# VHH binders against Dopamine receptor-interacting protein 1 (Dorip1): the designs that were tried, part 32

Target 1, 310 residues: Dopamine receptor-interacting protein 1 (Dorip1), of Mus musculus (Mouse) (q4kl13)
Amino acid sequence: MKTLFEEIKASIKNNYNQDRSFWRPVLPWGGVFTIKAGRKAVSCTPLYVEIRLKNTCTIDGFLMLLYVILNENESFPRELSLHFGREFVDCFLYLMDTYSFTTVKLLWIWDKMEKQQYKSEVHKASLVIDLFGNEHDNFTKNLENLMSTIQGSYCSNWHCPTRVQEDQQRTISINPPQEIPHGNLIRLAVDELFCSKIELCEERGCGGLREFSQRVFCHGAPPFVVLNMQHWKPEDLAYVPYYLDLSDHKYLLEGATLFNKEEHHYSAAFQIDGHWMHYDGLRNVNLILLNKPPEFLLLSSLVYIRATEK
Short names: E, the ipSAE of ESMFold2; O, the ipSAE of ESMFold2 at other seeds; V2, 0.75 times the mean of E and O plus 0.25 times the DockQ between their complexes.

## First folded at step 16 (VHH; framework vhh_7pa5_2)

Design m5 (from g1 with E102A; at its last look DockQ between E and O 0.64; V2 from the best seeds 0.00; counts 0 for: pae O 6.6 > 2)
Fold by ESMFold2, look of step 16:
Structure m5 (fold): chain B 310 residues (1-310), chain A 122 residues (1-122)
Amino acid sequence: as target 1 above (310 residues)
Amino acid sequence: QVQLVESGGGMVQPGGSLRLSCAASGFTFSERAMSWVRRAPGKGPEWVSTISKSGGSTSYADSVKGRFTISRDNAKNTLYLQMNSLKPEDTALYYCARDLLAWMGLPYFDKWGQGTQVTVSS
């Protein structure tokens, strides 16, 4: 049987129309899961017969991207199983390939999110789970195992009170440089976070030079990385690099999530075999083939995948 | 192609016993939790019992606790349900089901057999 990914690729092969759409909705916003023959341990008090999901756009784009990434390379399901767990990856792919989209969202919510990350309550025999918020709180924070990095530094002054330091980050958040000409600012911000450097020590009264080692991934170079772009303004985004060099590996732009502040709504764009698609769970036709790469004016996150090469 | 084939149903008097079997094929049986689900005439599905992939953990509906025992033989790809002290209310079509998300507590039965009839009456 053809997977959902194979069906999407088949729809791309026809290049005759601009912005060709996929024939079935994928990951529609929200969702309803009806409980049939349920075990009591799943139900809460009072008893409910269905689960209703609201405001799922905060995870939908990334779930779509994760599905594409898992299909980009035959080794990625195995590699990502080390971080997400084998059962999660196997069930995720199966549920996506069988169009069980509400269940995919429940898998993420209950297996990867903590209870405090979402609001839930039982109303009129329905458990209502509300994912109102942002993508970083509801998705990318849960990538700690995959995205964790560490950078050490030391000061040349032997008497520095904080001579040896370590900085660990669980996600990758980059900030635009200030007082810098418009240009390739994203690559500069990535280098500021990852590259070795030497700076004047900021410790009061020290006067030494602090040497920073190259930042490294705590669990090895991941199959993909997510750059948090929430502090970036449209004027800073004129040049989105299609390639990054991280941890001695080349990373290629796979896609992005987009945020419309006026509508408080997320969407995503990503590429399959060099063809860009736009995904929006609220649209009746929610997966569209684009005739050119998207403009990244509403950027929320950038997603890069590790290139297959050596 | 996933197939689940139930057998062992039949007619029995109240207080009697039956053992149901389910032959599984088309998937790695030892990697999946399995459930028995029943459907009485004119009613919707009712969960009966679940067994973990290893067989080390079992659970039962309140209505069958102490009377029914779920088991599995991973070498034979077979699921079993031993039913003792049968009552007329146990009359139903009994289905073998693959319980894809039992490990996270969500009752998601993605594959079902055709069922085997159990009738308990005088």
Scores: ipSAE 0.286, ipTM 0.720, lowest interface PAE 4.6, mean pLDDT 84
Fold by ESMFold2 at other seeds, look of step 16:
Structure m5 (fold): chain B 310 residues (1-310), chain A 122 residues (1-122)
Amino acid sequence: as target 1 above (310 residues)
Amino acid sequence: QVQLVESGGGMVQPGGSLRLSCAASGFTFSERAMSWVRRAPGKGPEWVSTISKSGGSTSYADSVKGRFTISRDNAKNTLYLQMNSLKPEDTALYYCARDLLAWMGLPYFDKWGQGTQVTVSS
């Protein structure tokens, strides 16, 4: 009857002022899947194949965030079906809502990752899939067509050898500003990437002015964007903006992924109706309602969701 | 409420034929692959056959290939299994199953019917 999302929202309502855990484990790290009948390997191979997943934290946080995003807006399942496929989105939501968490991870691995993105080996009757690595290689790399952008520029010097240029980016990777400016460093870095601007042409001997157009999304403004924050130091993050303007669309902070370098482990934080939760697949109790917004001391990625036009 | 209801089972002599039906409700039948699975007395489940959502792709266990034919009618929300040249070894409870992840090659039978009994004896 009740979806997993509805159960999480109900737990928030009942425990708003206390730091309490959600009673049901969600997306535990790793997992074991038993195949009861092997159709594609339909030659006389054993009726049961066990698949064992290791080091899945490189996808778990983003899978949790994707689930939240798909439930935040009625239009997002339809919009994201254009990029992920309708079968993927329908199965993803169903599997999450039926607590088939290892199967959700297999859906991502088999449908969205290529074999060379991970290590796998067969031991006895088990296929072992090891997702050791990073979130880009295992998750956000497979979002590149969704988040692709392009920016054109031209130089005022008619003789500039690169007078007309186009720059396409497949991810949204922002760098801390050089010469630490005042104020909203993340906003400044986003504006440097997206906004139109005029600069001295970098061609040696040119001397012209190069005009950059606004950077735009190649496939329209996506329901969510991921900002790669791996080069940002904690001291640069005094202010994480609640909203961003990207290519004339307003985006709202949905959540983040966090990376603990010593443990080589990812976790995530996200908000539902303004209430922050922390997700960590290694804990037995892996969803925790926070009393305040999380500290972004170990920030790996920021996730923003497109605001509605209403 | 997803429901799968099998029918058409019965007793038949070796070499005979039966046609099983499965009526589906509570989901969009035409968007899901479907499978037949059987359970002989005292045995675990054995996959029999799978058909794609459109009906354009079918597959069969070696033990039934050439004798059984899976089909579907998406307008009637019905899955079929034509069983010919039946053997005593085909005696089993036959289940209709929704094969949620067949399109990506993972065998995940998330919904099952109650089954219909097929008995092949002289």
Scores: ipSAE 0.111, ipTM 0.622, lowest interface PAE 6.6, mean pLDDT 84
ESMFold2 (binder alone), look of step 16: mean pLDDT 84; pTM 0.839

Design m6 (from g1 with E102H; at its last look DockQ between E and O 0.01; V2 from the best seeds 0.00; counts 0 for: pae O 18.4 > 2, placed apart)
Fold by ESMFold2 at other seeds, look of step 16:
Structure m6 (fold): chain B 310 residues (1-310), chain A 122 residues (1-122)
Amino acid sequence: as target 1 above (310 residues)
Amino acid sequence: QVQLVESGGGMVQPGGSLRLSCAASGFTFSERAMSWVRRAPGKGPEWVSTISKSGGSTSYADSVKGRFTISRDNAKNTLYLQMNSLKPEDTALYYCARDLLHWMGLPYFDKWGQGTQVTVSS
């Protein structure tokens, strides 16, 4: 059996470098999966003998974060199975644990992405799957039932034409407050989205007061949340809260994804055993200790995990 | 620890039958698709057959279709291959393999047994 297993290992080493992380399996950028050609496979159309992945940085950081999150608490795989499906969670963990790097990306692409979210084309007997694009389109939007929220409101004017309103959001996107230059800007932006409030009704001629209820999670408080922060600047990291209250649940900062505008490339930062690490799949050493704030990188996402309250 | 142990191989004459078994342990057998793979002398590995986790879906290589039947007993954690109308070209070392990705249309096998020899000759 060793010979067959070694052939499988060799087929995935095309993009693999020998530098492995000290603590965990670490995804390289891209990947190649070789399909063993047989007489049946060679005679079929479309014919391809390998699958080549490129521009996978739009999912790599989040896949690393998902792996870290699932290993932080022995109950999280079971909890997240309710949202992602048991087969997906089991396969994801197994493939990561066995260093099946290209295969775990194929799992995400085919199980969680729709065909229209990526480009694919057969070129010279290779199926090329191109994940060029936006990290939120390729990953966070595919978590839609996990972080779905709803907020209702009503106007005090009984004759308001839009007296009762309901706003559903599938992801959590926050923007920097423009009119408050000091303070915890992230906390303020989260409160604007989630907290109850009373405002003057915006319907023309109404004059009533519109009361917004607290925004709540449609499917209960998730094990983790992703805040979409792609318009925030790196200097805003000094105001990143370690704790976040969302709909009466406490969440702790687990990590972030980062965007290099010049390279059009995503990377990630997250904690492993209390140590901040920087993950960048384009580098030969793709997981290193983070001993200073990363310069010239834009904040793309913040990731928080639900505190264990029992 | 994942273990796959094949048995039931042996020598048969052309036209004969054999039933291979694979005892599985160390994982949740009923949650995994399973496959048979064979390796003839001097040849590379050849996929033979795959069965879904429930046993409701089966697939076969053209070279064995109609002659071989894959089945499983999830209560006994056992995979089977009934081989009928055996031919000399079926001579090979037969492996039981755990199939992670068949539901995505890709043959990827993450764990293999040690194999059981099937020899078809006069």
Scores: ipSAE 0.000, ipTM 0.150, lowest interface PAE 18.4, mean pLDDT 76
Fold by ESMFold2, look of step 16:
Structure m6 (fold): chain B 310 residues (1-310), chain A 122 residues (1-122)
Amino acid sequence: as target 1 above (310 residues)
Amino acid sequence: QVQLVESGGGMVQPGGSLRLSCAASGFTFSERAMSWVRRAPGKGPEWVSTISKSGGSTSYADSVKGRFTISRDNAKNTLYLQMNSLKPEDTALYYCARDLLHWMGLPYFDKWGQGTQVTVSS
């Protein structure tokens, strides 16, 4: 077994009894990267001899999910390279497959985050990078143009000062419905964001009707999407749909991130070939095979993968 | 030192009833959610039912809903499964399992018993 992904798949097939854990830790929380000061050392690191990472759970679950997604379909590395860059995708896969986990987190931090998005300081010749915060700021906000959408609208009042508008979003954040209707609340919230609609114009004194077109992806339907559920209460989540239609494309539930508010800690769950796994970088055994699909009681984000056709 | 011991299995005709018990030791039973899982011949494990640590919340697989009832006695460290209206499809080895991550909504069963055989045939 050459790749980490192939070793995880092999462990699923070989551990049907009561041993439901992967034998090797994956993406442990935090990390230390030691800078070896030898010949050919670059000058950009002379102020410190190591880099220490703290509070990385705000990216770890999504990094694990990204790895799984890149391995689920042989076309996805090429498609995602168009958004993230081929060098990023190639380095990411290489570092994951060589168990260089602190380095893959540094790749994300330095290639995809801006310095104001995290705290850093030099202490006793160590650079300390602290990713305390939330998964939106540290990960989903930085997915470049992958999930960019646009929705146009127009008001029926010819004198409306904002008669023609467009709304562009870089991420997908759905809000729970204000009324408590029967049915699938998540699908209803997705439809409210994406589907065409007509509403009373919100310009003061306008009185017209504003018609919204269907929201579409600016760069085509991506291989995966992240639905940010930050405004949802866990008790409002009676049903998580296993498929969604987004901009005329079918998407299948790949996984989720979970957030324990009292401990301020993220974890993730995802599936490989229909088998659900849980990842938590703080645990000694941090990748485990679940006995049934999760109930998503602490849901933070949902991750959906584009279904293939034919 | 965690130990789960199932009992109460046996042979019964279709439409009959059985009550399974699971004696727990080596951990604080009242602080853990518990599940029943079954394995039919030639098949993988199938989740049957889960009960919260207090007993206030229960859930069931669709295939057994309305026929099976999970319960617990925290004073006796014992988990139960009342099985009514049994069908030949219920024939399996039934395991008692500790549901370690239930508080996160994640179905991870970290400890299992040896199982008790239930056979439904005429």
Scores: ipSAE 0.006, ipTM 0.291, lowest interface PAE 12.5, mean pLDDT 83
ESMFold2 (binder alone), look of step 16: mean pLDDT 84; pTM 0.844

## First folded at step 18 (VHH; framework vhh_7pa5_2)

Design n1 (from k3 with K65E; at its last look DockQ between E and O 0.74; V2 from the best seeds 0.00; counts 0 for: pae E 2.7 > 2)
Fold by ESMFold2 at other seeds, look of step 19:
Structure n1 (fold): chain B 310 residues (1-310), chain A 122 residues (1-122)
Amino acid sequence: as target 1 above (310 residues)
Amino acid sequence: QVQLVESGGGMVQPGGSLRLSCAASGFTFSERAMSWVRRAPGKGPEWVSTISKSGGSTSYADSVEGRFTISRDNAKNTLYLQMNSLKPEDTALYYCARDLLYWMNLPYFDKWGQGTQVTVSS
């Protein structure tokens, strides 16, 4: 009857006055899936009786964020089914709501990742899947149809050898601006990627002006976007904007993933009903209600959701 | 709530036939793959057969292929297992199971019935 999301919301209301944890672990790192009765499709190449997952922090924060996003708006499960498939979205929500967390990770690994994106081996009748790496390779790279964008450009010189160009990006990676050292650098970097502009053509001997149109989403403005921040240094993150305009749609800050370099470990922070929470799959108390928005000094990715229109 | 109720078990002579049924409720039966799983006395569960949501794809364990036929009637929310040429080694408790993640090739039987006993003896 009560979904996991409803339980988390209830825990917030019961303990709002202090930094409080959600008592039940959610998406613990790693996991073991026991095959109760195998089918030929799994038990034939090579035979194993369980699947062991390790180094899953590269997907755990984003899986948690995806669950929150799918519960933010009644239309998002339907909209996101167009990109992820209806079976995936239905099973993802069911498995999260029944606390089948290792199975949720397997759903992502087998349905959304290519075999080349992770290591696997059979050891003593266990299939061991290792997600060591980064969250781009293991998660956001697999959002390509959701966040695909395209920007066309045209050079004013009719004789330019590359007069017409198109730049397609399958994920959203933004880089710090080079010529403006301080200020609202994240908004400037987003505008550099998305807004129309005119620049000198870079072709040798051309001398024309290259006009870039506005970058647009190939499949319409998605319910959420992920900004990959892996090229940003902490000193460049003076301000994280709470809203962005992307292709004439307003997006609101939903959360972020954080990366601790010394431990090679990801965590996440996000909002539920305006309350900030911190998630860390390695802790036995892995959801904590924060008394204020987190400091984003260890930022790895930013997640924004499309604002609801009236 | 999800319910799976098996029926049609009983005692039969070697070489005989039985037809098992499983009545499903509490979910959209036509959207889910279904499996039969059996448990012989003193042994762990053994997968028997799987059928896709449309019924267009079926698969069988080597020990039953050619003798057992899985089928479904999506209008009646019922799963069937026709068992022919029964052997004493087929003696087991037979379970109807929802094969939730068949479409992604992961054997995850999230809901099971109570089972129906099949006994094959001389």
Scores: ipSAE 0.516, ipTM 0.826, lowest interface PAE 2.5, mean pLDDT 86
Fold by ESMFold2, look of step 18:
Structure n1 (fold): chain B 310 residues (1-310), chain A 122 residues (1-122)
Amino acid sequence: as target 1 above (310 residues)
Amino acid sequence: QVQLVESGGGMVQPGGSLRLSCAASGFTFSERAMSWVRRAPGKGPEWVSTISKSGGSTSYADSVEGRFTISRDNAKNTLYLQMNSLKPEDTALYYCARDLLYWMNLPYFDKWGQGTQVTVSS
């Protein structure tokens, strides 16, 4: 009857109540899926009786964020179905809402990841899937149709060997500005990637001026965007902007993924109704309410959601 | 609430036939693939057959191929299994199941009926 999202919202409302209603772990790290009755694909027999998942933190935080995003706006399930497919979105929400978390992870792995993105091996009638790696390899690179952008440029020198150029990026990766120690460095880096500009052409001996158009999303402005922040140091993160202007749309900070290098472990933080939550699949109580926004000192990614009005 | 109610089981001699039915309610039947799964005495569940949401694609376990026919009537929200040339090893409790992840070939049956008993003995 109540969705998982409704249960989480209820737990926020009762944060001063020591009898917390939300005690089931959400997307616990790893998982085991028992095959009760296998189907053959096309005249094949099953090779195993269970599927074991390990090192799933490289997708868990983003799966949690995706669930929150899909519940933040009634139109987002329909819009994201254009990218992820209707079957994926419908099954994802159903499986999250029925606490079938290992199956949710298999939905991502089987439907969205290619075999070369992960290691798998059958051992003693168990298929073991190992998601060791990073969030880019295991999650954000699969957002190509959602996150792809393109920026064209041309040089004023008619004889420039690369007079017309296009730069297409499949994910949004920004680098900290090296010569500006203060200010909103994230906004500056986003503007460097997206805004139109004119620069001296970098072709040796050319001498022309290269005009860059505004960078645009190849498939329209998505319901959410992910900024790869893995190369940013805490000193560069004094100002995490609560909104960004991307391709003439306003985007609002929804959350982040965090990377603990010593543990080689990802976690996430996000907000629901203005309340910040922290998610860590390795903890016994793996979804907790924060008393203030996180400081974002160990960012792996920032997640922004498209505002309903400009 | 999703409900699946099987019927049509019974006792039959080897070589005989039975037709199983499954009445579905509480969901849009025509949007879901459906499966028959059986459990023989003392054994775990065994997949028997699957039919796509439109009925345009069917598949069968090797042990029943050529003898069993799965079908559906989306107007009546009913799944069928025609079982011919029955053998003693077909003796089992037969379940109607919703095959939620058929489209990605993950065997996940999220909703089950109570089952109908099929007994094949001389």
Scores: ipSAE 0.509, ipTM 0.817, lowest interface PAE 2.4, mean pLDDT 86
ESMFold2 (binder alone), look of step 18: mean pLDDT 83; pTM 0.831
ESMFold2 at other seeds, look of step 18: ipSAE 0.471; ipTM 0.801
ESMFold2, look of step 19: ipSAE 0.467; ipTM 0.794
ESMFold2 (binder alone), look of step 19: mean pLDDT 83; pTM 0.828

Design n2 (from k3 with K65E N105R; at its last look DockQ between E and O 0.69; V2 from the best seeds 0.00; counts 0 for: pae O 4.1 > 2)
Fold by ESMFold2 at other seeds, look of step 18:
Formats: C-alpha cells, sequence, structure tokens
Structure n2 (fold): chain B 310 residues (1-310), chain A 122 residues (1-122)
C-alpha cells in the first residue's frame, strides 16, 4: 500500500514555468534577514545590521495560499499583477521559488502593510518587526484593490433624506445569521450581503421601501476572494459550501486559514491538484498531506478561487 | 542561468582613474536595478552605488559621492562604474550585484558576480 503523499509526488504536472521541484517551497515561522550592505536611501540604515521577524503566522498561511493560487492558473499572475503590481508578483514568485523566505515576508510587510499595522523597534543591532495580531489586520485588510465591493440602494419615498445610498465594503466580512435557521448558513450570509432585495426603509420617519441592487466588485470579479469568518464558531457550522456564486461568477473552495485560540497561532489548509494539505510554519514538517478534506474545526477565513468557464 | 561578470579592475596610483564593467546575462537586464558593492581587506561589505532600471536615478555612498559615477547600457546588458580620484581606502574587491528589491527600498542583492580587484597604492 502506497501513501497518497507518494502519489502526489508523482502526479504534479501544472504550470511548467512555475514548477521547480516536487518539494514546493514552504514558509517557516519568523525569520532573520542579514543586511549584507545597506543603501544610502534606506531610512533605517545604518542603525542596524539585521531584521528579525516575530509572530509571522498572521501572514504566513495567506502567503502560502497566494503562492498556490498564483500557480493554479496560467492567467492568474497577469490578472493579479493588475491588483498587486507587476513587480510585486514577479518578485513574490521569484523569492518563493528560490526559498528566500524571510525576504518574501519583508516584501509583504514593506510593500503592502502600512507602518501602523505592525510594531517595530531597533533593539541593539537588530530591527525587530512583530506581527502579533490577527490575519485580517495583517493581511486581508490590504486586499482592498482586489476585494472592494459596492451596493447601491434607492428608497421609493421621494422625500426620504437618504433616498440614494451607496455602501462600499473594502473586504468581505460575513456574519452568522442571528436566527440560526436551517440550511447553508454561509450561503445565506453571502446572499444577504450580495443579492438584490427590497426592505422597509430604516430611515426614521420615512415609511418607504428601499430597493437594493446586487453588490458588485469595484474592480471586477477577482481571481480569488477571502471570506473573513472571525465571528463564526466552527461548532455552529454543519457544512462549508464547495462553491459560491459571486458577481455572476462561480467560485470554488480553495482553502482556509485556521486559528488555534489556546496557542494563539494561525495555520492553513489548501488544495494542490485536489489533495488537501495542512500548512503550519511552526512545525519542523511544515506541510502535511491530509488523508481527507479538513473539517475546519478552527476556521478563521475561507478562500475561494474563480472557476474557469471551461 | 543568471550570470554577472565583473572586469576592469587592476592596480592604480592614488589620484588615478579606473572603469569597471559588469556583463549581465540570463535575465532581462533593463528591468532590474543594479548595484556595486565592495569589500575591503578585513572589512565587511560596503554598498557603493545603485542605478535604477532605466538609468534615470542614481545614488552613492558618502565615501564615493562626487568621485564615482555609475552608468548602464541596457542595449549591451552592461553595468559600469567610473572611479576617479582614487584613494588607498578604495582598495577592495568590487562586486556587481542585482538589486532585486530597490523599488521597495529593501537592500537585497539576490545575485552577485565573483568580483574584480581594485588596488590603489604607490
Amino acid sequence: as target 1 above (310 residues)
Amino acid sequence: QVQLVESGGGMVQPGGSLRLSCAASGFTFSERAMSWVRRAPGKGPEWVSTISKSGGSTSYADSVEGRFTISRDNAKNTLYLQMNSLKPEDTALYYCARDLLYWMRLPYFDKWGQGTQVTVSS
């Protein structure tokens, strides 16, 4: 009897230009970057000779997922370059492919995060960057140019003080239904956010009916979406949908991030060629093949990719 | 395969001039910022100069500003360093380096040459 891990080793054939080896790069937790030669333009030089990263699990799982997604379809690097920038995508793939792990985290931190999103200090000869926090603040929040949506609404009462409204959301945060109804709770919450509807106007004294249009992505349907599940308890979910309809496109479950409250630690699960993997940067064996799809007991975020029309 | 090959080093007297060249291959040279880094005997690496991918922006270490000029010829895939008014403290092994993350201001040199020796003595 041969292990599924051995079968996966034999079967990887996608994205020839992106495939380097059977043992794909896997990010460890934390990291140290040694400055070999500082530059005049670097504002923190010459006060330190290395950069140390702490508590990077708040970005590591998503960085791994981003690498998997960029290798999922030959068009995704080009499409995502429109949102992240060509230099970012090219350098991200190169740094991952060459196992420059601390450097790829610095790429995210310095290019995509703002200084107030993380703590940093010079301690002796080291710049220490601490990413303690949650993955929404450190990763998902920086996806506005990809995840932004807008929904317009109109009240039937011509005298309504707020007759025409627009609601823009910068990320996709869904909340569990308060009634706890039967059915697919995640789909119900997604539909509440995205679908057209008609409701009684909530403007005080108005009495009209407010018509909501379908919510749409401001920059077109992205190659992937992230659903922030921070208010959901895993024990309250019966099922995670394998597909979602968003902005007239079908999206398929690609992976998830997981949060262990007792360890205060994030990990991730995602698919490679239909096989589920568990990633944890703190483990000596960072990437493990699962023998069945995960049950998402520690769910933090869900990641869906746009299905091909074929 | 990315390759960077430095040349043009040698022995010169103080006050002299020397021009270093770096031939690049295996990558799109015109899309990358490039740097010169030097290592003096008994010292660690010292950044010397950087030039943007177009050649429109240059920067220099304080110790060489006004004396050294970095340039590039994207048609020939070649990086240059013109060194004038050389001093004994300029004696070092000079490396051509690809400055991969110049655009985000991280000092990361992902590819290096083997270096060319410059010796300034009487």
Scores: ipSAE 0.341, ipTM 0.750, lowest interface PAE 4.1, mean pLDDT 82
Fold by ESMFold2, look of step 18:
Structure n2 (fold): chain B 310 residues (1-310), chain A 122 residues (1-122)
Amino acid sequence: as target 1 above (310 residues)
Amino acid sequence: QVQLVESGGGMVQPGGSLRLSCAASGFTFSERAMSWVRRAPGKGPEWVSTISKSGGSTSYADSVEGRFTISRDNAKNTLYLQMNSLKPEDTALYYCARDLLYWMRLPYFDKWGQGTQVTVSS
């Protein structure tokens, strides 16, 4: 029997036969999980017979992307097991491949999220879990083991009150460059965050020059990187680079998450063998083959995977 | 293909004993927690017992604690349930089940056997 990934790839190859969409839903928004036989270890709390998930689009796009990433290279399941745990990765792939989508979401919620990151309440024998919020709070915040970076800096003024500094970031957020209206603004913003540089010291009255070292990943170059694009407007997004150089590694564009403010809803786009797909958990046909690369006008995050170029 | 095959059921008098076995194949048995679940006539599934992948942790439903013992032999890919002091209330079809998400405390039995019948009567 074919994995879900093989079914998606087969759908792409069969495009000539007028089948422009994947024929079954994947990761539908929300979900219901029915408890068939509760065991002693799970309940000292009010009894419930099902778990209902609400507002799951804050994790659904990234779960879809994670599934694609894990299938891109035979080594990635092993590498990501070091960060997520082997049981998580094995169960995640199995549950995705058996279309157990609500259970996949529960795997993320209960294994990777802390309880304060979501709201839950028992109502009429149902546990209701509400993931209302944003992708940072519900997904990328939990990637610290992969995404943490650190950059040191040193001011030339020996008497600077903050002469030696270290800046650790737990996620990667990039900002549009000032004063540059054209070009590859995303590459420039990434370089501003990661590359060594020298700037006038910000300490009032100091007058020294602050030298920043190259920013590095605290736990080594990860299999994939998520760039949070919160401050970018459509007019800033003329070009999305197909690769980036990060910490002496080449990273290739895998996909993106998109946020529609009017609908308060996240979706995702990603590529398989150079073919772009759009995923939206609210649609009846929620995985669509695109005839051209997507427009990134509603960009929330960019996802890049580490190339094997060595 | 995952298979779970229960055996060892039968008819026994009250106060008697039976030992159920479950032969597992098609997966790495030693990496998975396993459970026994039973279904009495006219009732829904009732969890009986769970054992961790190493066998180091076991748990039991209140109705069987002290009378039933779950065990496993990872070298033989076999799960066991020793049932002592059997009562008519223990009459049920007993299923061996893979407890896929035991490690995160979600009650999810993704694979089940066909069951073995246990009947306790005079």
Scores: ipSAE 0.378, ipTM 0.769, lowest interface PAE 3.7, mean pLDDT 85
ESMFold2 (binder alone), look of step 18: mean pLDDT 82; pTM 0.827

